VHH binders against A-type ATP synthase subunit C (atpC). Designs and how they scored, part 3

Target 1, 342 residues: A-type ATP synthase subunit C (atpC), of Archaeoglobus fulgidus (o29103)
Amino acid sequence: MITMIYKGNRAAWAYIVARTKVMKSRLLKPEDFRKLLNMEFDEIVRYIGETEYKKEIDELGYKFTGPRLLDHALYANLARTYRKLIEVSFGASKFLIMKYLEKWDVWNIINIIRGKMANVQPEVVDDILVPAGERDMDFWKTLLVKDIEEIVKSFEGTPYYEPLSKIGSEDMSKIEDGLYKVYYRELLKLNPSDFAMKLFLDFIKMEIDIRNVKTLLRLKAEDATPDEIMECTIPGGYELTEEELRKLAAMPIDEMIKALEGYWFWNDVQIEGKEVAAVEIEFDKVWIKTISKRASNYPLSILPVLQYIVLKKVEVDNLRVLGWGKYYGLPSEEIERQMVIL

## First folded at step 14 (VHH; from Y6 with S30K)

Design B5
Fold by OpenDDE, fold request of step 19:
Structure B5 (fold): chain B 342 residues (1-342), chain A 124 residues (1-124)
Amino acid sequence: as target 1 above (342 residues)
Amino acid sequence: QVQLQESGGGLVQAGGSLRLSCTTSGRTLKTYAFSWFRQAPGEEREFVGAITSSGGRTYYADSVKGRFTISRDNAKNTFYLQMNSLKTEDTAVYYCAAKYVYRWLTSPVEYDYWGQGTQVTVSS
């Protein structure tokens, strides 16, 4: 096993990694989720209210009830947590964390637009906003009361304007893909000038591969053409080059699946006979495991921090699935099917 | 572009039945969960039930369980909400929605596609 330590600002890295480690230790464990799966919705809210989410549950409980309370609290906590990471970070670590977390701007944009398109009340959209990116909550609140045209205009001069300008002429799914393409494109403009940046960029590229393999499988299941698939994939992956993606996209699904076994993310994933959603969950697990391993190989680097960011998101996502599932009255089996538990 | 269109709503007496349809146009969605929501005036959208396209599993809110049935006809790109034993409290605008099946248990805000809704009125 090759273990490398970033020798730059060693003290700074040690500090942020130590802080992140503590934060990581506070994440819910698999056994916690197993308990939660056997609870009713109100019990879940009470349980969550006694965890790291207590602050948000207590504060929002005055104004919110039901699934909105839980969902809002979860996202609020997520935002607070990520902002805390930024606050306790320094130099290169802060920069990289902030850059990575810009994806939440994309999240917020998408949900605001979706809310508008679905004629959902602005306050309901507000519940799921995560102001952890470049823009602050004040900015997002201003968009909540604007129409789609005004929202699009608000991004004029930014890289996100181009995909947003297509609202009304293209399917929202394509616009969403476009927004994420912009996000990743901007990240990939960063130069691998030092070891930290190299690790960061490799992380990003690997994440892109995970997204792309999911896209491939999803769209193949939808009988999409190779060209359609290529339009939805993100350039700049770790092993899935544009050429590789095109080859895979052109293959029959069985051949494609077989070909996917040769890439870093396969890790003996079982695809045959599984629903596409289940397969995606498997890749989520692979990603989590991969990040863990890489973070262990480079313990004094940005990777443990990124690992935590990913795990925190996974936790929140699991809790959201759990909350909504229980609230809707779905059985635990279906809820668990949609969770990523390791 | 993918569009969802509801139909079949109307006025019905309590105890009566209605069958709502939701037709998908633009593209066939094979990997989506289809849900019915309803919204009464002044209230939030309420989950009624769902069917997963891949697994064919159906789920219902407790308030409609045993009375409502969701089904699908892939050949017609349509899924249905059969509403039996209707009650006055079932009065609402009914919406069909589609969410990609990956983590489809989520806020209505995160659904990918929505219909325009169809009014269902149950009179006493």
Scores: ipSAE 0.894, ipTM 0.955, lowest interface PAE 0.5, mean pLDDT 93
Fold by ESMFold2, fold request of step 19:
Structure B5 (fold): chain B 342 residues (1-342), chain A 124 residues (1-124)
Amino acid sequence: as target 1 above (342 residues)
Amino acid sequence: QVQLQESGGGLVQAGGSLRLSCTTSGRTLKTYAFSWFRQAPGEEREFVGAITSSGGRTYYADSVKGRFTISRDNAKNTFYLQMNSLKTEDTAVYYCAAKYVYRWLTSPVEYDYWGQGTQVTVSS
């Protein structure tokens, strides 16, 4: 495989890729997760307190206990890590990193609204906010004290207003899908002006494919109609175009699964005898393996940076499942079913 | 719209039993885990137990194991919490909640659907 070396572009990417490699070296390994699975909740918090999460655990330990300490520390660390990545980047790399991380605005919007609808205390919602996108933490904390109508009005004049304006008239899952559709639609407006942008846009389109195959399989298991499935999918996939999705959504599930075998994401997938949740985990593994291979093929590009961003999120997700599972008192075998360990 | 509705709460004497129901309306939630949470005044919501989307696996917090049983009736779109040997510390508002089974071990904030809650009061 030919390393992509752009005169001028190589120098622009070398710094951020080097920083990213250092950050990636501090990620937990599969062996670390196997150790953690054998621990009780308090042991897990202490173990994590001696890792890259030490700062957050130490600073928040006075204020929080239990799974709230862990959630807050994990998401605060995630946010600090992502903001640091933006801070030390410049030029094209900063632009692309910032654009990709705007998804965290969607995360924050969704969870603030979920908290309001469930009548959950604002402080508990604050535990899981990630101020890594366009808006800062002060903006998000202001929304925590507003009612839903005021929150929706805060997005007037933005692309996110349209899905938010439907709260109360549409199912909340459709509102959430609409917010992610806006995020991806705005990203796909970027033109593939050079090879670096093409690598980024292909990554985005492949991410959309992964999200859409999960949506397709989930909603087929729910006996959703083709029209209902299409309402929940994100346009602009790499191989799962809108037309391909429409064809697949119209098939009986067995025929659809057979047709899916021809797509890039079906490589190394093991779904036999698995529940829908386990199938989603398999696609997460496929995505991680695919990102790793592409980053290896283009090591002086945005891809190693995007790989790190994804892997850090996977680590946080695994630690959250582990912490909540142990805290709720579930057996390790059930907790492991919900983790991505390669 | 999907909505969850609890029923069956009330006042019961310590040592007694009570059964809560949670009925879904709107679309069927076949791929969702259903959890019961409870919340006493001034406290965070506490996990009570859950049943998976297929109704195959149930899980319980240590504080209620052996006393509470969760079940589901898919034909009625209803989930139950049978509470036996009730104690005064079981007094709380009880909520049913649904989370898509993918990574359902999470903060209560991230549950997709919530009921309005039903008060359970256990007296001496």
Scores: ipSAE 0.794, ipTM 0.907, lowest interface PAE 0.8, mean pLDDT 89
Fold by OpenDDE, fold request of step 19:
Structure B5 (fold): chain B 342 residues (1-342), chain A 124 residues (1-124)
Amino acid sequence: as target 1 above (342 residues)
Amino acid sequence: QVQLQESGGGLVQAGGSLRLSCTTSGRTLKTYAFSWFRQAPGEEREFVGAITSSGGRTYYADSVKGRFTISRDNAKNTFYLQMNSLKTEDTAVYYCAAKYVYRWLTSPVEYDYWGQGTQVTVSS
C-alpha cells in the first residue's frame, strides 16, 4: 500500500512535469526576441498574433487596438495559462501551484488601488488584471467600480486588510510591500511535511531573497535609512535573515555590495558602475538560472512547474516592455535594456 | 509621502510656448524615470516623453519630437516640459508621473506616482 502510494505520487509528479514541459517548449526563444526588437509595433502585434497568444489577440482585437490590445492580450493569456496549469494539476501539485499563484491577487489589488489614485479609467485597469489567484474575475470587476474605502472594506477580515487600511497614511510603495509581506507570510506558514513541501518552501525563501536584495539596492540608492529599508524587506528569506538584512541595511553602499558577494544569489553580478535597474536584471537572470538548475536536480518535483510559471511571467514582462517601448517610439537599445533575455 | 505636483499650464495661442513643471515632494526619487502624459477629453492618456533619473536619457513621442523638451533640475527636485510651437491638438490635461527605473516602460496604471494634472489649452 505504501509502495502504491509512492508510485502514485511519482506518477502524479511525472504527469504534471510532462505537461509543464510541453508548455515550456512553446515559450519564445531569445532569437525570437531579437527579431521582435527589430520590428515596428504593428509588426510585433502581428507576430505575437501568430504565437501562443493568437487566441487573445484575435478575441480582443474586436474591442481593443494599440498597446492596450497587446497588453490586455498578454495578461489575458497569462491568466489563461496559469488557470490551465491549475486545471491539469492535482493533489499536492495543484495545492502548491494555487498557493504560489495567490500572488496575483496582490497584483490585482495593487493595480486597482493605483488606478484609483492616478484617476485612471477603470477600463484601463481592467486590461492588466490577472485573475490567476484565489479570486475570480467577477470579484475584481466589482472592485473596479468601488472607491478606495469600499475596496479596503472588501478585504476586511482577510490578512490583506491590515496593509490596505493604511492607504492615505502611508506611501503606496510601503502598502505594496506590506501586501507582499502578507502573501509570503501566509506561504511560510505551510509545514514542511514532506520533500515536495520542503522544495516549495525553499523556492519561496529564495524568491524572497531575490526580492530583498533588489529592495536593499534600490532603497540604498535612494539614501533610505536602515529602518526604512527594514520596513520594506520581507522576512523569511533563504539566507537573508532579519539579522543579516539589518546588518546590510546599516552598511555603506560599497560595503553592502561587497557583503552581498557572500550569498547564494551572487553569481558574478557586476554592480559597480551599473545602473540599479541593470543590476536588478542581473539578479533576474541569476534567479532564472538558479531555478533551472534546481529543477534539473529535482525533475520529479514542483520545481519544473514553478520554473515554467516564472519563465512565462518573464516572457510576458519582456513582451510588455517591448510593446510599450515600441509604441512610445523608444529606441531598441532602451527597450532591450529593460528586458530579461538569457 | 511622495507627491508630484504639476504647474505652468494655461491658455496659449497656436504657435506659442509653455513650460510645465513637475515638482517632487518627500523623497528625491533618484532611481526613477519621470514621464509626461497628456489626456484630451474622450481620449486615452498619451505618452508625451520621459527622462530617466539615473542616465539622464530623454525620449519623446513622435507627435512632439522637435517641439517639446524635457529637462530636470535635481537641486529643485523638478523636471520640466518645455512646449514650443504649440498646436491645437496639443490641448489636454498634462500629467507628470514617476516609475521606478526597473522596467519603466509599462502601462500608465503601473506608474508609482502621479500628479494631479495641469490643463493646457491651445487656441487657434
Scores: ipSAE 0.893, ipTM 0.955, lowest interface PAE 0.5, mean pLDDT 93
Fold by OpenDDE, look of step 14:
Structure B5 (fold): chain B 342 residues (1-342), chain A 124 residues (1-124)
Amino acid sequence: as target 1 above (342 residues)
Amino acid sequence: QVQLQESGGGLVQAGGSLRLSCTTSGRTLKTYAFSWFRQAPGEEREFVGAITSSGGRTYYADSVKGRFTISRDNAKNTFYLQMNSLKTEDTAVYYCAAKYVYRWLTSPVEYDYWGQGTQVTVSS
């Protein structure tokens, strides 16, 4: 039964890719972001309110203001968009899209826990929830009013229970890493039984590499021990095997950086003289470019769809950074520093 | 575990000055943005200012610009909020928070670490 779920035909792929292509055409362009960087917060909200986000801005505008309005609207749109992808997909495409989007369950869990730890109002957490994964918004809302113990209990019998059960005994960052490890572990259990699945799994493995290289650089900058680094990396990468990660983690930072030049994600990345965050942005750009290239090589596959999912997320992330930055009164330079514009 | 602890809050007269401290324990955070937030009764938590670890760049909300200054002492794992020319409207619980520097401009919910807060009361 599972074997039939991930099999698709050319017509099915052509359909979902065509639909995704149309959706992709509606994404903001680099020029749009440059224009937005020169706007005030209120102007940005108005501008966004005239784009694909109009529905959410209009619907939420009566209840929300400021950066909360923008955040809520952006994430609501994101969720709606991803759900739309699921709705218009079928067979293998639908299965893979849904599996990938389960990442948002992890997102929601983390933010609910963060909200509790930060003692913020449940409504504020609600603003940034994205019900695009397996669970619906009703489920997430039920958790917003529960204490941490009850939340953890709610995940008994699920793979996420194990990392969540460590709340209070471990740093939240470790718990978050654990949750994502569960997510990726579950994905990597999928059998590469056909070409579509192979492409999907390779995509996932490459994504893991991007995450791991960021983790390596970040933690090296923090003077973390090799063991600490290994605890934070995700197994199952495309080229960064556990052995490779262990070797890299044990290297001095300069040596590590040099060693990283040999991997697929080091495409003209300049690291010298840059802040760690800036380097991460470079990896984001490499990732986007790599996905684009691979999608072009396999146009009737899941890759164009995954490309769009990633691009849509990047757009929302950019807009969020922009919104919060402008609302806080930060200069455009700092805001742009945190954006991924290609 | 990493913990943030605020200190230096108290009662001060309008026009006065106060210096808040936020000390990091557990480990040194070298790649984080440190932010001050404040929350008045019945109000939302609002951004006061921030300092980035790598570049030492500082940013301030318009409401405190020119009056407040954020600084950092790496040797003490402490960053500060110097508040001058205090106003009654500055009365709030002040929180320090840390966010990994990658896309640190985000919702307060997404911050990685929070202090417990320190009360600042400015009397007329």
Scores: ipSAE 0.906, ipTM 0.954, lowest interface PAE 0.4, mean pLDDT 94

Design B5
Fold by ESMFold2, fold request of step 19:
Structure B5 (fold): chain B 342 residues (1-342), chain A 124 residues (1-124)
Amino acid sequence: as target 1 above (342 residues)
Amino acid sequence: QVQLQESGGGLVQAGGSLRLSCTTSGRTLKTYAFSWFRQAPGEEREFVGAITSSGGRTYYADSVKGRFTISRDNAKNTFYLQMNSLKTEDTAVYYCAAKYVYRWLTSPVEYDYWGQGTQVTVSS
């Protein structure tokens, strides 16, 4: 068996991993979500107000009601949690955490633009902003009051300008894909100079694979051409290389699905009889299980921290689906279909 | 570019019926859930109902359940809101919106496409 020799500062990672384990222990469990599914909207808010989200619910409850209170509290807690990870980290761990969390700039850009296009009041968009990336909250609040042309100009001189400059001439979903392409492209410029960087970059490449398989399935279901599919995929995947993606995009959907069975992410996937949305949730479950396995194999690395970052987002996403679903009056079965529960 | 356009609004008496249409231009949004929202002056947009991407499931807010029916005609790229037993409380601008079906239970701000709205006024 090959003996792997690597250099690293195990003690430097032990601190942030220990802090992360405490945070992870406070995450809601699957049985908590099953209880929440049986609650009405107001009961859900009260339940959440007795959890780690208490601070945000208490602070915002005087100003907000209904699903806006829940959205604002959930995303404010997410942002506070992510900023705490940055605050208590140092050296390589801080650098990697900050680089990964820059994706939240893309989230904020997209939702500010969506709000402007839908004529949604700026204060409602503010409910879901997550100031955990490169730009601070003051920057985002400045954008909330600008029109789309002014917002686009605010990104001149950055890589994000190019996809943003196409607003009005391209489909919005393609612009959103372009923003994520920029984010991942900049991350992939990092060199695997040591084992920590290699673990991080492999994680990013595997995340890209998950995004790309979802893109393939969605666009095939929409009868997109192979060229249209390739335009929406993110380069730099772990196994779904550009060459692999071109081959898959050119296949009829039945043949493509069979070919997908040979990739790392087709491990225990059960998609028989499921629609696109349910299939995407199956890939979310695969991703979570894969992260968990890799983090347990490298417990003194960036991987347990990235695992927590992903799991916290999954929890917030589940709580948002619960809140909006109950508020809209949907049955628990439809709400559960949109949740990731393991 | 994908665009949504509502039509069929107007003035109707309480107890009457009205049928709204939402037509997509450009490509068909086969993997999107379509929702109807409504907004009275000075109010936030209110969810009315939705139909899934496959057209297999429909959902309605409690305030309209049993009175409104949502359907879709994929061949015509059109989504319908049949409004029966109308009440004065149903008076609003009605918006058609589309969200990629993956986790479509979300804030209105996250919807991908919106129509420009059509006025429905229920008198008496």
Scores: ipSAE 0.815, ipTM 0.919, lowest interface PAE 0.8, mean pLDDT 89
Fold by ESMFold2, look of step 14:
Structure B5 (fold): chain B 342 residues (1-342), chain A 124 residues (1-124)
Amino acid sequence: as target 1 above (342 residues)
Amino acid sequence: QVQLQESGGGLVQAGGSLRLSCTTSGRTLKTYAFSWFRQAPGEEREFVGAITSSGGRTYYADSVKGRFTISRDNAKNTFYLQMNSLKTEDTAVYYCAAKYVYRWLTSPVEYDYWGQGTQVTVSS
């Protein structure tokens, strides 16, 4: 169909989509995760060392052991994979991939700050940095040895300075929300000038809706006021506009849950009787299914590429939960509760 | 501003008992998992155990199972670590930490709040 394949610049999209299909074929499948759930920690590391993560496991195995080896290898592989995607892309696809992946700068900022707050050694924070955004690894390693005041100063003149300047005067969760607000605000400044940009921006707005519904449910469970809820939400959603969010935030929880049934992200989600963590996992599944359907409907566009980027992160997240859970000695049932397996 | 504070540490003979407390201030962390970690000099922080607010589930590292018990008093915003049959290997600084319950099985780096720690010394 014409709406599924735009005619201008089809060669550029065909190339990156074909590259992405090869990379996607190497992702672990749901049955692989079920097999891994039956393994002990050392068995999991050996299994992963025979997959696409072999390079990182082999290179880091001389320096690290246990969960630090796994964390470092998984995030190093994630960064290498994302940088490869940027490297092989060009034109509009490269621009959009780079803009989306700038989210990893926010990840790195947050975890460097967390490490400082917890008095964790810089070397341990380094295990989970992902240099896939605007700044390179040299920049992040420079920040690892700075104190909080120096870190904040490093972002003067950028949009990230404003939320970072509030460290010490606001709860850290609000600082983290503020950083993501900046990231999404800057993305939403892009104009929907053509169909490719419209697909990208709609994806971003739908991602914002998923983040905001999670924020609503979490803060309602914390008995937050409507004003507190609105302060923590990200403007610019697809269906959850500022006005919709304000109405929902003011509702009693039971009424709010019923009202949520009218939004695009309400598939067959069952939230009654579930703890907030399980509800968030259900929305992760909805997001993945939605991305898959949209990518199938627009197979020569940015959407299959964004799908891969999201799925690769989901795989890394699942492997991390699995590894830490097995290392801590938790039962498989609790570990599986925290995984996203479709 | 959320703060965690441990108390109850001290010196105890092997085979003895101690009870550690972790008190939350600033706001109630209703949707957080609370974990105890410990750190001996020159070592990495070691997971001791956790309690989730939802469902009341508790979990323990193999090294402490059967000897340590985690509990919660919601009215006092306090979490406890009851340590029995203490061994010299249990000597460490004990930390209380909180992580939002969504995917709380993570590196200690990713925990949202930490206490300052309390020293537990077990002598022969």
Scores: ipSAE 0.797, ipTM 0.908, lowest interface PAE 0.9, mean pLDDT 89

## First folded at step 16 (VHH; from C2 with F34M)

Design D5
Fold by ESMFold2, look of step 17:
Structure D5 (fold): chain B 342 residues (1-342), chain A 124 residues (1-124)
Amino acid sequence: as target 1 above (342 residues)
Amino acid sequence: QVQLQESGGGLVQAGGSLRLSCTTSGRTLKTYAMSWFRQAPGEEREFVGAINPSGGRTYYADSVKGRFTISRDNAKNTFYLQMNSLKTEDTAVYYCAAKYVYRWLTSPVEYDYWGQGTQVTVSS
């Protein structure tokens, strides 16, 4: 039965889960974020320099200051952490970790192109690159000095070429959506041949649902047509199939919100009277809680590892919002509004 | 296809005032935070200020607080930067930019849309 198969795989996952548990214990807690919200920018940088991020702050502090130091240190630490996870893994765990982390190639492509379109110096784009996917840092640094046509050409023969070839003829937001569609499409081609793969694919499909419900709500708030909404959604969700999404996209928003109550990601979520950003943060919290519950139910599997990968990114995102918010001079209330704190 | 277009730049004497406009074409950006940035020659882009989607909350860099005012009119797809008590140090190319409101406190690299910029020159 399922529990017997699960126990038959216990030894194969025990090592990476144990390593991940140690790494997870070093994550900042909600009380740390409460302290940080009361600090000024320079105090925040000093505080972070005494945490898991010390190495990066120390190494980069000679060259960078201000929010660029923090951004570069946070993303460099994220990349080092993800590469460490790959280094200490092997077999099926290494394969799945590497496949999941390929999304960071999409992140890097998007931000390099955005930087060129906005005439931002390559140094600033370099601050936020995360070389944790298929390509290494040398590859990304080579792209920083290329023009857009040369960048697109660098992806000839890959699935990413198709959306990139449309730069200049389609809106950039559609190019970005296309890149993520390629990432998820290629990932969903993996065969659910055993229990470990099934757990991984279900996780991916649920992640797609979270992304799609956010897209649906955002585009409804923008009065997008059903066809425009469907162009921006990612196929392959867990419960939000393409058919389900078409039905929801065609509904008036009040009917759609009621229909959403029947899906796995819905319970205690209140949408009335909330701005779109606050609703998206509620779905981030639902996703984190769901990941935690599923990882607890399958503690010797890929799920605790995926949980850590997600939680580390959430921490980096929170610290970035905090740093930029304090540096720009925003009040703590607005900064906290943009953070995911459980 | 969303496009941002600045206008109202020019030459002004120190102590004077200038009003910049940023018009949005294509889809309205009513779920976007709108920001002004500026860039002086040889410097990196500097945050000037921002306004949330509804227009109810505004934010300013310390260097411009009390002198600059940001506003928006979503019905006209336009947002504004009123610059008073201008100094020679305010000389720069001014850019409007839009970021989807979900976690918009980011590096300039991550902004979704940028205008082409308008030159503001403050002479002594």
Scores: ipSAE 0.773, ipTM 0.896, lowest interface PAE 0.9, mean pLDDT 89
Fold by OpenDDE, look of step 17:
Structure D5 (fold): chain B 342 residues (1-342), chain A 124 residues (1-124)
Amino acid sequence: as target 1 above (342 residues)
Amino acid sequence: QVQLQESGGGLVQAGGSLRLSCTTSGRTLKTYAMSWFRQAPGEEREFVGAINPSGGRTYYADSVKGRFTISRDNAKNTFYLQMNSLKTEDTAVYYCAAKYVYRWLTSPVEYDYWGQGTQVTVSS
C-alpha cells in the first residue's frame, strides 16, 4: 500500500475526480432541504425514499420504522457510498481515501461504548454504525454483544487501546478526544513525499484546526482551565500550533475571540450574541467553503474527493437532524438551527 | 467524571403530580441540551422533552405536551421535569440525558451523558 502512494498520475486523478463529480451531483441541494423542513416525518421518509437513499429505505423498511429506519438507512447509504469510493479508486487515491475514512472506526468505537454506558440495546447501536473504516461490519457486530472491558481488550495492541484503557477513570469526552487524537496522530505520521500527500496532509491539518477552534470555544464557554483545554485539543493543526493553542487557551474569552480573527478559518464569522452551536455551524460553513475553493484550485487531486466525502457526511447529518427533529415534533426553526445548509 | 442523577420518582395516583430532578456532577453542562426520556417495560426508550442550554427554549413530545414542564437551573446544575395530570400510561423509568448543543437532535446513542433512571409508577 505504501508503494502505491507514489503511483498517482494525471489520468488516475482525472478518473477518480470524474467519478466523484458524478456522485456529488446527486447530493441534495439547499432548496431540497427547504422543502423537507416543511414536511412531516412520514413525508420526509417518502421523499428520501425517492432519492439516492431509495435502496436502503426499501431494504430496511420491512424491519425498521420511524427514526430508526431513517438513521439506519442513512448510515447504510453512507457506508455503501464510501466503500464505493474505495472500490473505484486506485493507487494513491485509494490509499488516501482509506486512511481518511479510518475516522469511522473511531466513530463506531465511540458509539458502541456510549451505547453500553447508556444501557441502550445493541440493535439500536447497530443502526448508527458505519463500516467505512478499516474494520468491517462483522468486527463491529462482535463488539455489540461484549461488555466495556471486553471491548477495550479487543483493541489491545492497537493505538486505540491507550485511550480506551482509561474508561472508568476519565470522562468519556476525554476518551473520545483521545481516540481522535490517535487517529490524527497516525495520519500525521505520513510523509509529504509528493504533491498529493502534501495536499492530503494540509487538508487533515486544516480539519484539525476546525476541530480545535470548536473545542476551544466550547470549553471556554464551559469555564474550562487552560490545561483542560490543552488536554482536549489535537496537535498538528494547520495554523493552530500547540503554542498558539496554549496562548489562546490562556486568554479571556473576549480576547481569544479577537485573536481568532487572524486565522484562516475566520471568514466573517460572527460570534457575538450567538449560541455556541451556531458558531460551530459557522465554522462548518467556512470549512466547506474553504474545501470547495481549494478543490477548485487543484481539480486533479485528492481534494475534490475529500470535498465530496465531507459534503456527503454533512448531508447525512442534516437529514438525521431533520428526521429526529420532525419525529420528536420540534419546530422547523429549531431543526434548521442545527443544520448546515449552504 | 460527569454524572447525572435522577431523583423524585415514585408511586402516584392518576391525576396526581410528580417532580423529577436531574443533578449533574463532575463538570458544568452549560453548553449541553438536557433531555428527558422514558422507557416502559418492553418498549423503546422515548423522548419526553428537552431544554436548550440557556433554558429559553423547551420542547415536548405530543403525549406529554400541556402536562409536563421542563426547566433547568444552571447555577444548581440541576434540571427538572414537572409532571402534572399523570396518567397510567406515563408509568416508566425516566432518564435524564445530556447532549452537547451542537446537533443535539440525534439518536439517544449519541448523547454524551445518561442518568441511571428513576421509576415513576402511576396507579389507577
Scores: ipSAE 0.857, ipTM 0.944, lowest interface PAE 0.5, mean pLDDT 93

